VHH binders against Uncharacterized protein AF_1353. Designs and how they scored, part 22

Target 1, 325 residues: Uncharacterized protein AF_1353, of Archaeoglobus fulgidus (o28918)
Amino acid sequence: AEEKWKMKVIWHVDTSGEPFMDLSPDGELAAAVDWNNAKIYLVKPDGESVVFDIQGQDAVKPVVSGVALKDGVAYVLGSYEDFVGIRKYSWNGEVGEERHGWAGSVSDNILRSPSGNHLCYLITIDAGKQELYCDGVKMTLGGDYYFLNSVSDSGVVVISSGDGTHVFKEGNEVLSFNTSNVVAYKDRVLVNEEDFLRVYDLSGNLVGEKEGYTFSLTTLLRWTLLPTERYIFRYEPLEDTHVITWDIKQVETLPGFPQFANDHFVVTSKNGVLHCYSLKDFHEVFSVEMPEDDGLIKLSDDGRVMLVSGENGGYWLYVSSENNF

## First folded at step 12 (VHH)

Design K8 (framework vhh_gefurulimab)
Fold by ESMFold2-Fast, scan of step 12:
Structure K8 (fold): chain B 325 residues (1-325), chain A 124 residues (1-124)
Amino acid sequence: as target 1 above (325 residues)
Amino acid sequence: EVQLVESGGGLVKPGGSLRLSCAASGFTFSTYAAAWFRQAPGKEREFVSAIRYGGSTTYADSVKGRFTISRDNAKNSLYLQMNSLRAEDTAVYYCAAGSPRWFYSLKESHYDYWGQGTLVTVSS
């Protein structure tokens, strides 16, 4: 019999509006943004927290578009009083900013790779003019309206516009597709095209395909297909979560909708309950009542720390009841 | 100051057509997702259609095939072409604008800016 962990809520804050949050891969730091009150919370797995005013001395409340954690620093993407870009917060307070554009520019979105080794954000400087920043390197985009889809641990960056997608590595376009449903995992690209799930390497070689295994991006920016080192998790409406290998063979079925996966665990939701399964043998390691019907979740690499949001705001930090923190 | 102003509502017979317009000012409309919502008398507000910059669209099942959403970024305008109108389409129609990531959203809370609404009455 495998042991089940007991997850306990150690921190909670009520907010409103869109969830902007991140959890470090090691679980040692969570970031949660109350954009309506212009506050950022940083929280440790022992329940200790600090809060900072994102607005500072600005006369105008910022428009926040996301947050990402990298090396103990929270990168808050926003449209601020005098600029668009990043304000950076550490446990000890604001530690810097990345300033672009002007007061009329708009922030789009921010993503980091799963390990946090790469961080990209997209901003709209003016009508038809966007700038993509990846690890401090700027790429100017024009002619179409782009959205940042995916950033991989190998530095693969996926952007989409209308029905098309462009894939970059080290500033160079390596692939393009006539679909917006494209995600990267390391040096692999997963594409929904012509009613197929297709997997490509960065040279354009087809690694695998399967008819009818389509996927899409949901309203909360959750993909219905989650790639990991060993498996890909895909939602099938009448069969719940399919567990497939990189040569596109189904090896398992898990109950519920796949909310999050890393290289060690997958979390599904079913009937208002979150269920976490180990990728070692698919035994259930914990289950917990979801605080709201909808929301986002993020789980640490070791599965011991979980950050959950409500779709209308609010954040809950869960920690395993084991004494190792 | 941000404004969204709807026009084009009115009385029409079942099977008829109307074109609604929404004029945006005070913000860079071209960088925002835009949507139409409606509220029938005594009912909750419901999603009708949404459009992203670049023309990608989504529709509520009840209007799919009958309504067409479009935008003109050069004129800062949003449109809804309503064909084959039914009595159950009678409602106040609102235009809304929000973050590009919410262009598929069915939720009112995901839209930052709202118009005052225009009344559409379908009767015979």
Scores: ipSAE 0.006, ipTM 0.308, lowest interface PAE 9.3, mean pLDDT 85

Design P1 (from G3 with Y53R S56K; framework vhh_gefurulimab)
Fold by ESMFold2-Fast, scan of step 12:
Structure P1 (fold): chain B 325 residues (1-325), chain A 123 residues (1-123)
Amino acid sequence: as target 1 above (325 residues)
Amino acid sequence: EVQLVESGGGLVKPGGSLRLSCAASGFTFSSYAAAWFRQAPGKEREFVSAISRGGKTTYADSVKGRFTISRDNAKNSLYLQMNSLRAEDTAVYYCAAGPRYFKSLTESHYDYWGQGTLVTVSS
C-alpha cells in the first residue's frame, strides 16, 4: 500500500478551442496547446512555464491536430498552410520541423506509445490517400479514411476506419479485423468483436476470450478500455469500472468511469471527482474535484504529476506535495 | 452492429426550417460526444455542430444562431434543428459519434458515421 497523497494545482491557464496536451511519463514536462490563439505552453512540475507562438504561414492561423512529448520535445501536428506535419518545441524554443504534404493537405492525429519510445502520426494528402509516419518511416495508405487508434511500446500500430482495422509492426501488416474496437498493449492485441472481448498475439493466435461484452452496453475500446501490464480496465454501464486480467477474468470493480491508466495507477471519475487507485492493491492514493465536466487526464508513471484539460480548453497541472519541494 | 441512421432531410424553401434526427443502434449515445458534418456538392466535408457527453455545444460560424444541436440519451438520438435556411446550406448532412472526452471539430476524431441525409434549400 502507498500513503494517500495530497494533489495541488500548481499551474493553470484558460484557453479556448479543442484541448491538445501531453505529459511526459516521468512527469518532468507537460505540453498544452491554446488552440484558438495558436500557442503552446511547456510546464515543469515546479510550476515554471514557457509559451511559444505556433507559427503559421503569413496571416493564416495553423490548425493543430495534436501534440505528443518525446525526449523533452513537444511534437505539434498541424496544418501550417503550405505544409502538413510537425513543428518541434523544446524548453528553449522551436528546434525543428517535419514537412509533409502540400497546400490543401490536412493533419489527422498523433499518438505516442505510453513510454514515448514510439511516435506515429497520420495525415491526409489527397482524397482517399493518407500517409502514416512512425518513427520517421512512411507508409502510404489508400482506399479508405483511417484514424490512428493505438501505438504500443513494442511498436504495434493500430489504424481503423468505420468497421475495419489494420495492425502493423515494423511497417508490415500482421493482423486485420472487421471491427474498429481494437487496441494494442506491447505485443498483445485486444479486440471487442461480436459479443466477445478477445486477446490475440501478433501471429493471430487467440490467447484469451470472454463472452458477454457487447456494443449495446459499451462504448469504443479507445475510450472505455484501458490496457496495462497486469490489468484491463473497462467501463460497464450500471456496474462502473471492471478490472479484468489478461486471461479475461474480472477480479475487481472500481467506482466511476476509467479516464486513464498506466502500469502503476488507474484514474476514474465519479460525480465530478477524480479518484486515483494503485494497481498493487486498488487502494485510493488520491482524489480531487474535476475542474470541468469531461476533459482529458494524463498521469505520470509515479502518480505524482497529473495534467487535466477542460472539454473546451483550459488546463490544470496537479502535483503531489513531495514534488513541490 | 453499430449504426447511425439519419432522417428528416428534404426539399425546403429559403427561410424555412427542418429538423434532422440521428438514431443510434448497437451502442448508446450517452457515452459519446456527437456531431453533425455536411458536404455540399463539389466541396469537402465540413464541420457544422458538436455536442459533448456533458451537453456543451459548439457551432460553425456560418450556422451559429440558426442551428441548434441536441441529444436525447433516453431515445438514443441526436438532433439538428435548422432554422432560417439558406441556399448555401444545401448539402448531405452526416451524423457522427465520438470522441468520448471532448467535442471535436476534427472529422478524424469521430469513429461512427451515418450514411447521410440530403437537404436541398431551393425555391
Scores: ipSAE 0.000, ipTM 0.342, lowest interface PAE 10.8, mean pLDDT 83

Design P10 (framework vhh_7qbe_3)
Fold by ESMFold2-Fast, scan of step 12:
Structure P10 (fold): chain B 325 residues (1-325), chain A 121 residues (1-121)
Amino acid sequence: as target 1 above (325 residues)
Amino acid sequence: QLQLVESGGGLVQAGGSLRLSCTASGFTYAMGWFRQGPGKEREFVASISYKGGSTYYADSVKGRFTISRDNAKNTLYLQMNSLKSEDTAVYYCAAGPRYFKSLTESEYDYWGKGTRVTVSS
C-alpha cells in the first residue's frame, strides 16, 4: 500500500514582477521577492513571516535579479542605487552587504548548489566586463557576455556565452564546449552536443551518450533536464518525463513536465496539477492543483515543504499536514 | 552610449509573416519590443529576459509573435506571424540595464529609432 501526503497552503502573498525565491533544503526557511515593490519575505513552515524593504524610502528603486538562502540568511542579488551586489537578510533584519561596481553596474544572476555549500553570483561592472563571485572568491571574465548556468555541490561552476561554455573547479577551467546547453551535477557535466546528450567527467572522459536526447532552457530559466544523485529527468515532448540513469538508459516514464528534482523526489506538472514522486520506487507522494498555470517550484529534501510561484509573481508555501509546525 | 538599430520592417499582406531584428552596440539585459501605430500611444508588444528563458507578450500578439535573442550577436528578434492590419506600426527595440523582463516603458533606458511595418488588408 502506498502512502500519500496531504499538502496545505499555510502562507500566500500576491506580488508582481519576475519571481525570485528559494527554499532551504531542510524546509525551515523560505525566501520570496516582491519584485515590483522591492520587498523580501522570509517565511517559516508554521506560516510565520517577516517582510523587509530591500532599499530605503528615498532611494532609487533597486532591481533584484535573484535570491539564495544560506545558513538562515537570504542573499538578495541586485542593482542598487550606488552599487551592484548582495544585501543579506535574516529573520531579525538586514545583516550585511557585498558591494561591487558603481551606479551603472548591473546584476546578472545568482545560484547556490543544491545543498547550499556553494554560492555564486555574476555581475556586469561595465560594458564587456563581468565579475563572477563564488564563495567570496572573484573571477574576472573577459571577451564575451556570460551567464551562470549551474553550480554543483562539488564546486563545479558552469558559465556560458552565445554558443560557448566554460567549466571551472576551484578557480581553474577544466572543460569547455561549443554549446550553451551545459549543466553540472557534482563532478559530472551534462552537455547537449551534436544532437546528443553527453555526460563527461571533469577529466573529459565520456561517461554516456544518447542521440536525440537533447535539452535546453525554457521559461523562467528552467532546464528541460534535471540531474540528481541516482537519476536524470528529461522532458520528451509528447512523451512526458523520461527517467534516465547516469549511463543514459531510460528506466521509467513519469507523466508531465519535470519542474523540480532533488535526491529524494521529483515534481512534475500535468494538466494544471503538480505531482510529487518518490525516487525510491516512483510512487506518487502527493498531488496539488497548481495555483497558477506556470511558475517556479522548490521542494525540501524530505518532501514536506514546497514553495510555488506564479510566472509573474505570487507565492504559495505548502506544508504536509503530517508535519504541522 | 549603447545604440540599438532595428531592421526588417516593410510592407506585408494580412496573414503574412515578417521578422524584425535589433542589433545592440554592446551587451544588453532584458530587451523588449514596443510599437506605435498611426495616431496612437506607444504600446508594449513583447519582452525577453537575458537568457531568453522568460518572455512576456501583450494579449493582442500572444500565439502570433515570438520574441527571441542571440546574445553572441547582441541581436534581438521578433517573428511576426498571422499579421493583421492592426499590427501596422513603427516597431521600437528597447533595452534595460537589468536582467528582468518588463512591461513598463519607463523601465527601459535605451531605445532604437524604429522600423516601420505596414500590413495591407
Scores: ipSAE 0.000, ipTM 0.237, lowest interface PAE 13.3, mean pLDDT 84

Design P11 (framework vhh_8ghr_2)
Fold by ESMFold2-Fast, scan of step 12:
Structure P11 (fold): chain B 325 residues (1-325), chain A 124 residues (1-124)
Amino acid sequence: as target 1 above (325 residues)
Amino acid sequence: EVQLVESGGGLVQPGGSLRLSCAASGFTFSSKYAIGWVRRAPGKGEELVARISPYGGSTSYADSVKGRFTISADISKNTAYLQMNSLRVEDTAVYYCARGPRYFKSLTEGFDYWGQGTLVTVSS
C-alpha cells in the first residue's frame, strides 16, 4: 500500500581504502573511521558532522582495527603509540580510553551486539596469547589464534580458531564446535557443520537443521547468513535469498544477495541496486543505486537511515526524504 | 583465475638472509584482503610467521621471528615480500603465501587462496 521511500545522500566523504563504520540502531548517529588519515567522523541524519584526529599528540600514527557505537559514543579499537585498546569519541570530542597491553601488542577486532547493549573486543598480547574484553570484563585466551565471530543481545559471545569455536555467556563456556563458521542470535547458535546448517540452543539441543545450507564469512567480514528475530536470510546461488524460519523451513525467496538484516527489514543487492524489504510482508520499502558494487551496509531499526561504505573508501549516509503524500 | 606464486626460496647458511616474493594475479591488493606467510617444517604443524594488511600497512609477526623477518607489500606490483634475516636451522620449512580476510580467523579456514610453497633450507 505505501509508496516506496525516496532515499537521499545526506553525507559523503572519500577515503583511501575501505573505512570502518557503524550506525546506531536508532539511526541518530553514524561513525566512520578514515584509518589512513587517522580521523573519525560522527554524522547525524541531518548531515551535520564533526571530525576528530585519532592520532592526537602521538608521534606514531595508530593502526585502527574497527569501530563500534554504543550509547552515543564511538569506540575505536587500535594499536596506539604506547598501548592497545580503545579511544572513545562523543559528539563533543574524546571522552576516554581503555588502555591494555603495550606498544608491541596488536588489536584484532571489535563487535557490538545488534542493540549495542554488549560490546566486545579482542587484542593479541603476545604470540599465542590474547585478551577478550566484554563490557569491561577480561578473559585471557591462549593456545590458538582466535577471532571474535559474534556478540548477541543476550550476551552470547562466539570466538573461533582453526581448531574450532567456543561459545561463552557471562564468562562461562556453554558450547563448543569443531568448525569456525558459528554465529549467535540472542540465546541461539547457528553452526555450519558437516555440510549442514544447524541451530542449537545454549543447552546444546538441536532446534533445526538442513543439509546443504552452508555459510561462511565474506571478504568484507559479512556472514552469508543473517539471523533476525523471526527469520534467517541465506543466499542460495541461482535462487537468490532464501527466507528461513528458526526450524529451518523456507517461507519466501527475495531477489538478490542479503547484505544486512535487522528485526524489521532486510536489504539485498541485485545488479548494483540495494533493495530494502519489510519483514512484515516482504514488500519493497525503498531501492537505491549502490555507490560501489561491494561495501558494508548498515540500516537503522526504522529503516529510514542507511550507511554504506565503498570498496575504495566512500562513506555515504542515506536518509529517507519526506513523502509528498 | 586467482593465483599466488612464491619465489626466492633456496639453501642458505645459518646467519644468512633470503627474500621471498609472492606475486598475486586475478585480484588486487585492497582493503578486503590480508596476506600471510605460513610455514610448515617436516613433522610440525603450521605456523603463521607474518601477516600484512596491504591496505593499512599494518604488520604482525610470530614471536619466533620478531626482529629477524620483515613483511612488506608493493601495491603497484601486486606482490608481497618476506625479508628473512639472521636465519637459523629451525627456520627450515616450506613457506606458503596465503590470502585471507583483513582479520585472520584461523591459519587455514580464513585463508581462501594459497601458493604452492617455496622450500627454505638453512644448513651449513
Scores: ipSAE 0.006, ipTM 0.242, lowest interface PAE 9.9, mean pLDDT 82

Design P12 (framework vhh_5c3l_4)
Fold by ESMFold2-Fast, scan of step 12:
Structure P12 (fold): chain B 325 residues (1-325), chain A 123 residues (1-123)
Amino acid sequence: as target 1 above (325 residues)
Amino acid sequence: QVQLQESGGGLVQPGGSLRLSCAASGFTFSSYAMSWVRQAPGKGLEVVSDISYKGGSTTYADSVKGRFTISRDNAKNTLYLQMNSLKPEDTAVYYCAKGPRYFWSTSEGHDYRGPGTQVTVSS
């Protein structure tokens, strides 16, 4: 018998402004930012929540650029009164800061690896000068305006400018490309170059390629490619979600647009419904109507906890009625 | 080749109504949020209204809230703006704009606008 479960909303909050959220891989903690009010919510899968003012003791409201969860702590990237960097929140309250730059510096973005073992964030200190922090190690960037594209569980870090990409592991540049559309998964990189989707290992060996299978990380098409251990999910107009192996062969088509994937599940959206499929056999394990048409989706590794945002704020936490955590 | 073509503008008296249409082609219309933006003579662009890719979420500028209604027909690749209780201050060129699909806000910018349709509200 194929397993199916029912998802129920156990927590909801109305917020305004750009949604920033994260869900721990084990589903034990969710973090959600009320951008306009400068607050962070931490939520457990039983529906208990705590809320903290990100502004704290500051006279000036912070500008939040992202949040990531690591080891039960929410890392809130922001431009604060006297610095740019991180404020850290645990269930029991604020537990620290990472302070950089000055009041005129700007926060860019924050990413963790899928497991949470690696965490990187990018800040702009001054005109033409950026700093990348990965697991406490600083790298100074200059000349171009860079974007932090991806951080993998193997510690691979990808940064891109408008015309090029640098791939680092343990502080050493291992690969570079003349394209900005590069994402890492473990020790593999996916590259959109010369109208091909290409997969390389960290030694620069080509693992697979396909002409016409393009993606973009710098445009509205940013979310069309989701790599996992066994499969890559890509949105193809008119055919919906293509399920692709790492040697770039299509093995399945799933309905809808791919919103989120981990090593066990993929979530697609179609006609206002979120559908979750097991990567074992692609059977549907649950479906729920979206509370709003658009928004962010994060799912726990076991598929039992899901965090959903609205496009303009608002958050909903779904939990499996079977309580298999 | 993204193409957007606005229609439905014209001259109306204060208190009147107009319905604007935008025909979209060259992209998967049903996958993108859409916006109406306007430019009054000698002023900058103002985002009037936004609509999500399925039509379930809408926003409005404070200047038009309660008077304007944005809607879309994904089967016809068409965006609409119903404008009621028009005021002289609504006089502008109205543009249809392709918005974002994903989580970033409309402040990320609109990657394409059509040629616009003129709305004049005058006695």
Scores: ipSAE 0.000, ipTM 0.166, lowest interface PAE 12.8, mean pLDDT 83

Design P2 (from G3 with Y53K K103R; framework vhh_gefurulimab)
Fold by ESMFold2-Fast, scan of step 12:
Structure P2 (fold): chain B 325 residues (1-325), chain A 123 residues (1-123)
Amino acid sequence: as target 1 above (325 residues)
Amino acid sequence: EVQLVESGGGLVKPGGSLRLSCAASGFTFSSYAAAWFRQAPGKEREFVSAISKGGSTTYADSVKGRFTISRDNAKNSLYLQMNSLRAEDTAVYYCAAGPRYFRSLTESHYDYWGQGTLVTVSS
């Protein structure tokens, strides 16, 4: 018999459309955006919640492009009536804005690093002209249409386009690749190139490689490869999740598709069930039925709080009721 | 079952106009950015135009001022109005949906694709 935690739904809201959400690494605050109704929900693990109207005083409903939590504040990226940028919400209400562009500008996407110490977002000023904002610092981009691919806890920023990928640190381009399948973890870059998984340091030195270990971005903007401090999780058809070390050796196979990983846990989905495994020994610490066929998952660092969205926009906050190790 | 079905292609004289339509079914079209790409004989597939879920548009330099992309989320439909057509516009036109969160000029970022509709501009 396996020792398992019980996870209970403590909060739920039904929305429609695209899932935008974030969960603080400590699990103390969840953010869920009902972009169709221009509302943001902030939720605590005791089930207490507040809701704010993102439209505010605007005559036109905003177009929301994402949300990220940093230091107890939700950063909502959007195309608003008079600007493109951020509206900020704390538990007590709106606490500020970051205003950029003009009425014809469009918001693209927002990402934070796993710890939340770095936050970047991308906006399109005009065709072929974009601005990337990282921790308040602006970088102007031109030539192609880029998207923000990943942001690491070490401040590595990856942007990708049809012509490939550019990797920045402290405003300087350090690496480039002729592929869009590139993710960063701390000061390392994982690249799908020439049918290889390759790992590079920021000086361009090859740390490891393996033929056939390719990865890609899915329809819900989930990578089929998830890097963590100790392990990299990769989806392998017919074998499910491969657990590999940074020298590219497989040490374990876990059932299902890898949905989320942090330095302590990995969550996989299989046959409509979410399974959470401890990275100490890969024993299953909990399982819950997925409320919808597909969605996004965020888990707190301690594994006790989980936020799940459905592809139709529902949000569910799960909290551990007990520990049974 | 996810489907994108293009219509409205055909033979047209230089300087003429065509309106392409793309009907989406089997997924929540209103949650996705959408785009038109084209591939001419002997050439690489190229970006034509993209529209965000909220209606913001981007155009390739070769079609700016001549083509207009639009969408109707209530009808799960994407459109491309093509004016002042040139021989260089001859191509198979593909509609695409995705990514969910942003517009992209990059074809690998689009999750769903139609079968294509042929547009021939010839005298």
Scores: ipSAE 0.000, ipTM 0.219, lowest interface PAE 14.6, mean pLDDT 84

Design P3 (from G3 with Y101W; framework vhh_gefurulimab)
Fold by ESMFold2-Fast, scan of step 12:
Structure P3 (fold): chain B 325 residues (1-325), chain A 123 residues (1-123)
Amino acid sequence: as target 1 above (325 residues)
Amino acid sequence: EVQLVESGGGLVKPGGSLRLSCAASGFTFSSYAAAWFRQAPGKEREFVSAISYGGSTTYADSVKGRFTISRDNAKNSLYLQMNSLRAEDTAVYYCAAGPRWFKSLTESHYDYWGQGTLVTVSS
């Protein structure tokens, strides 16, 4: 007399052009930014939402990124009119603002670690000078334009400039590379160099490598290489999704293109359908139709809440009516 | 005018078969997921089967292996082939259309509903 596991759409909004979104790891808060409508949405799995109007935006498309955190807070980095800085939007309707300067550049971004235990943001305060803030600790950068590439749950921070990358932990530079294609996962660093995928520890020891498993940050990283606790997921043309161990050995293939992975699940797309697989045994947990072919996916750690966006507009928040995984 | 019209219901003996049809008009049926729900006397309406606009299918455990849902987008039609019918399958069967974005097992996600067709399984 078992009921089948069910997904429900509990929230949807029609937007246009390049929406930004994030889902908290526990699935208790979704944040979506609609630049064309100048709105920020905070949404909970019970279907309640809070909407904020973005104030002081110019007619020119702004550059901004944001993150969703538990307890009803979303952080958004913005540059418009005479403001460069960060805004904190809370579920209770409060807006906090920290102004950090005036910008001539829009290479600013904000990232959290996967668990949300670390938050970093990079701002441009004047021509040729940037400030990096990680968990409230400030570092002043100069001489080049930097990009924040990744923040790990172990507090590893990766920044790049052009073709070079610097890796920090606790304010100290521990590694550097002559490539911008570098991502941290816990105390490991994934590097695309010399047509190899390479894995290094923070002492610079090579843990694993393989020719041909390269990735690029000019293409969204989650579309090509997805690291998790046990596995790395990589799409190979003509072969679908390769399941790879951290010493870079393939142990499985999954049908479709990998869209998202966390430490418990991987989501692939095939023929307009999203398929979610458990990392315990790769059994399929659920499937849903993609609302658009180029949708971006975020899934909660427990697999019960999913946020989907579309290239031509729209956000969809799905929640399980049952929690049987 | 948006309409869904069911047909094919009737009296059938246990172990028998019926094919239900649902004709859609007044909207682009091929763009919507479609489903069959049923309601037995004195019970709440329950999910039977759903099919996406792309043709992927989902079944309730009670009918899996016995019922087959299909669609013909060129004819704006939805079908339910019911085999190995049991007394517990006796119900009014409803055709529903929507949502566009996914198959749903939830009634409230369907915007368009038919009038229902009675299926009675008895000897």
Scores: ipSAE 0.000, ipTM 0.113, lowest interface PAE 17.2, mean pLDDT 76

Design P4 (from G3 with P99K; framework vhh_gefurulimab)
Fold by ESMFold2-Fast, scan of step 12:
Structure P4 (fold): chain B 325 residues (1-325), chain A 123 residues (1-123)
Amino acid sequence: as target 1 above (325 residues)
Amino acid sequence: EVQLVESGGGLVKPGGSLRLSCAASGFTFSSYAAAWFRQAPGKEREFVSAISYGGSTTYADSVKGRFTISRDNAKNSLYLQMNSLRAEDTAVYYCAAGKRYFKSLTESHYDYWGQGTLVTVSS
């Protein structure tokens, strides 16, 4: 019998400005940006933390566009005094930079794959062109303004503009769509086309489809559809979270809106409470009250560490606690 | 409840300038990313510029260096300063706001839209 555990807040900080945060898949490191003060916090699951000034010796405060954790290093994407790119922070301090562009360039966004094996970021350069960097490899984009939409553990990269999407693997375009509602998981692509949810492999073969199972990216950068190894979680307004298989068969319903999923757990929110369910049998493993409305949520692979933000800053780190009576 | 109201549009000659304003009410504007989109007669709506909650900006290639987006969170207002206007800038300009952690170029990422303000650039 899988025991229900309690989650306890072990670290909290008040910040202001856009929340940018990441939690390593193993739960051993959390990264949280104090956007307005240009600081990065690194936090361990025992509550120990360090803080670094992202501005460093610059005369001008940087504009941060995102953060991602890879191999114990926080990659902070920003528009810095004399470049656009990455400043890197480990537990022991700043460990390097990736410098691109010039004063007129701006940073767009950064994503890592769920395991952290792949990292991509997008910048806009002075010529009105964009550069996409994935694992150190540069691709120049032109024409439309693109947004980095999705990065999968097998290296599938999705970029979208207003009404179109391009899917890349190893620098080569493998698929394109006339919709922006496209996400990747491993070597599969989920697409909202003409009121259908469709699943494609990278050879363009249709794996599954269903009419009426449409999805979109929410204004809070959360998909109403979350893919995992065995299941796809889809939110239906006025109904709960549908649990569907990759051939698009519904097998379960969970209460609330899906906030986050990994290959072992899904977190839903209902009436201001976060509920975490095991994907083994969908029993609830924990619940906690949301600290603030409309925050971001990230959970470790083992479900024992959770990072939660407020809408306009503020961060809370939860860990499973041993409780006995 | 929620409202975005644009103002500042009008007729201007090529090479002229205009400042568009967008007044937000009924929600906490300072918590939202905001953007300007435009639609020329008979054309699809296109991205012009976006600004994050924290003030980071992005621009469409056609307006970069000529237009400047800014916000005043204390006044719940968004602005677009348009300089060196061209005939091709003639369009209805729309203010948009969305609960985003990052600025977006994508229309569907914005929850709230204004009614639009007409900008005509002609001699």
Scores: ipSAE 0.000, ipTM 0.276, lowest interface PAE 11.6, mean pLDDT 84

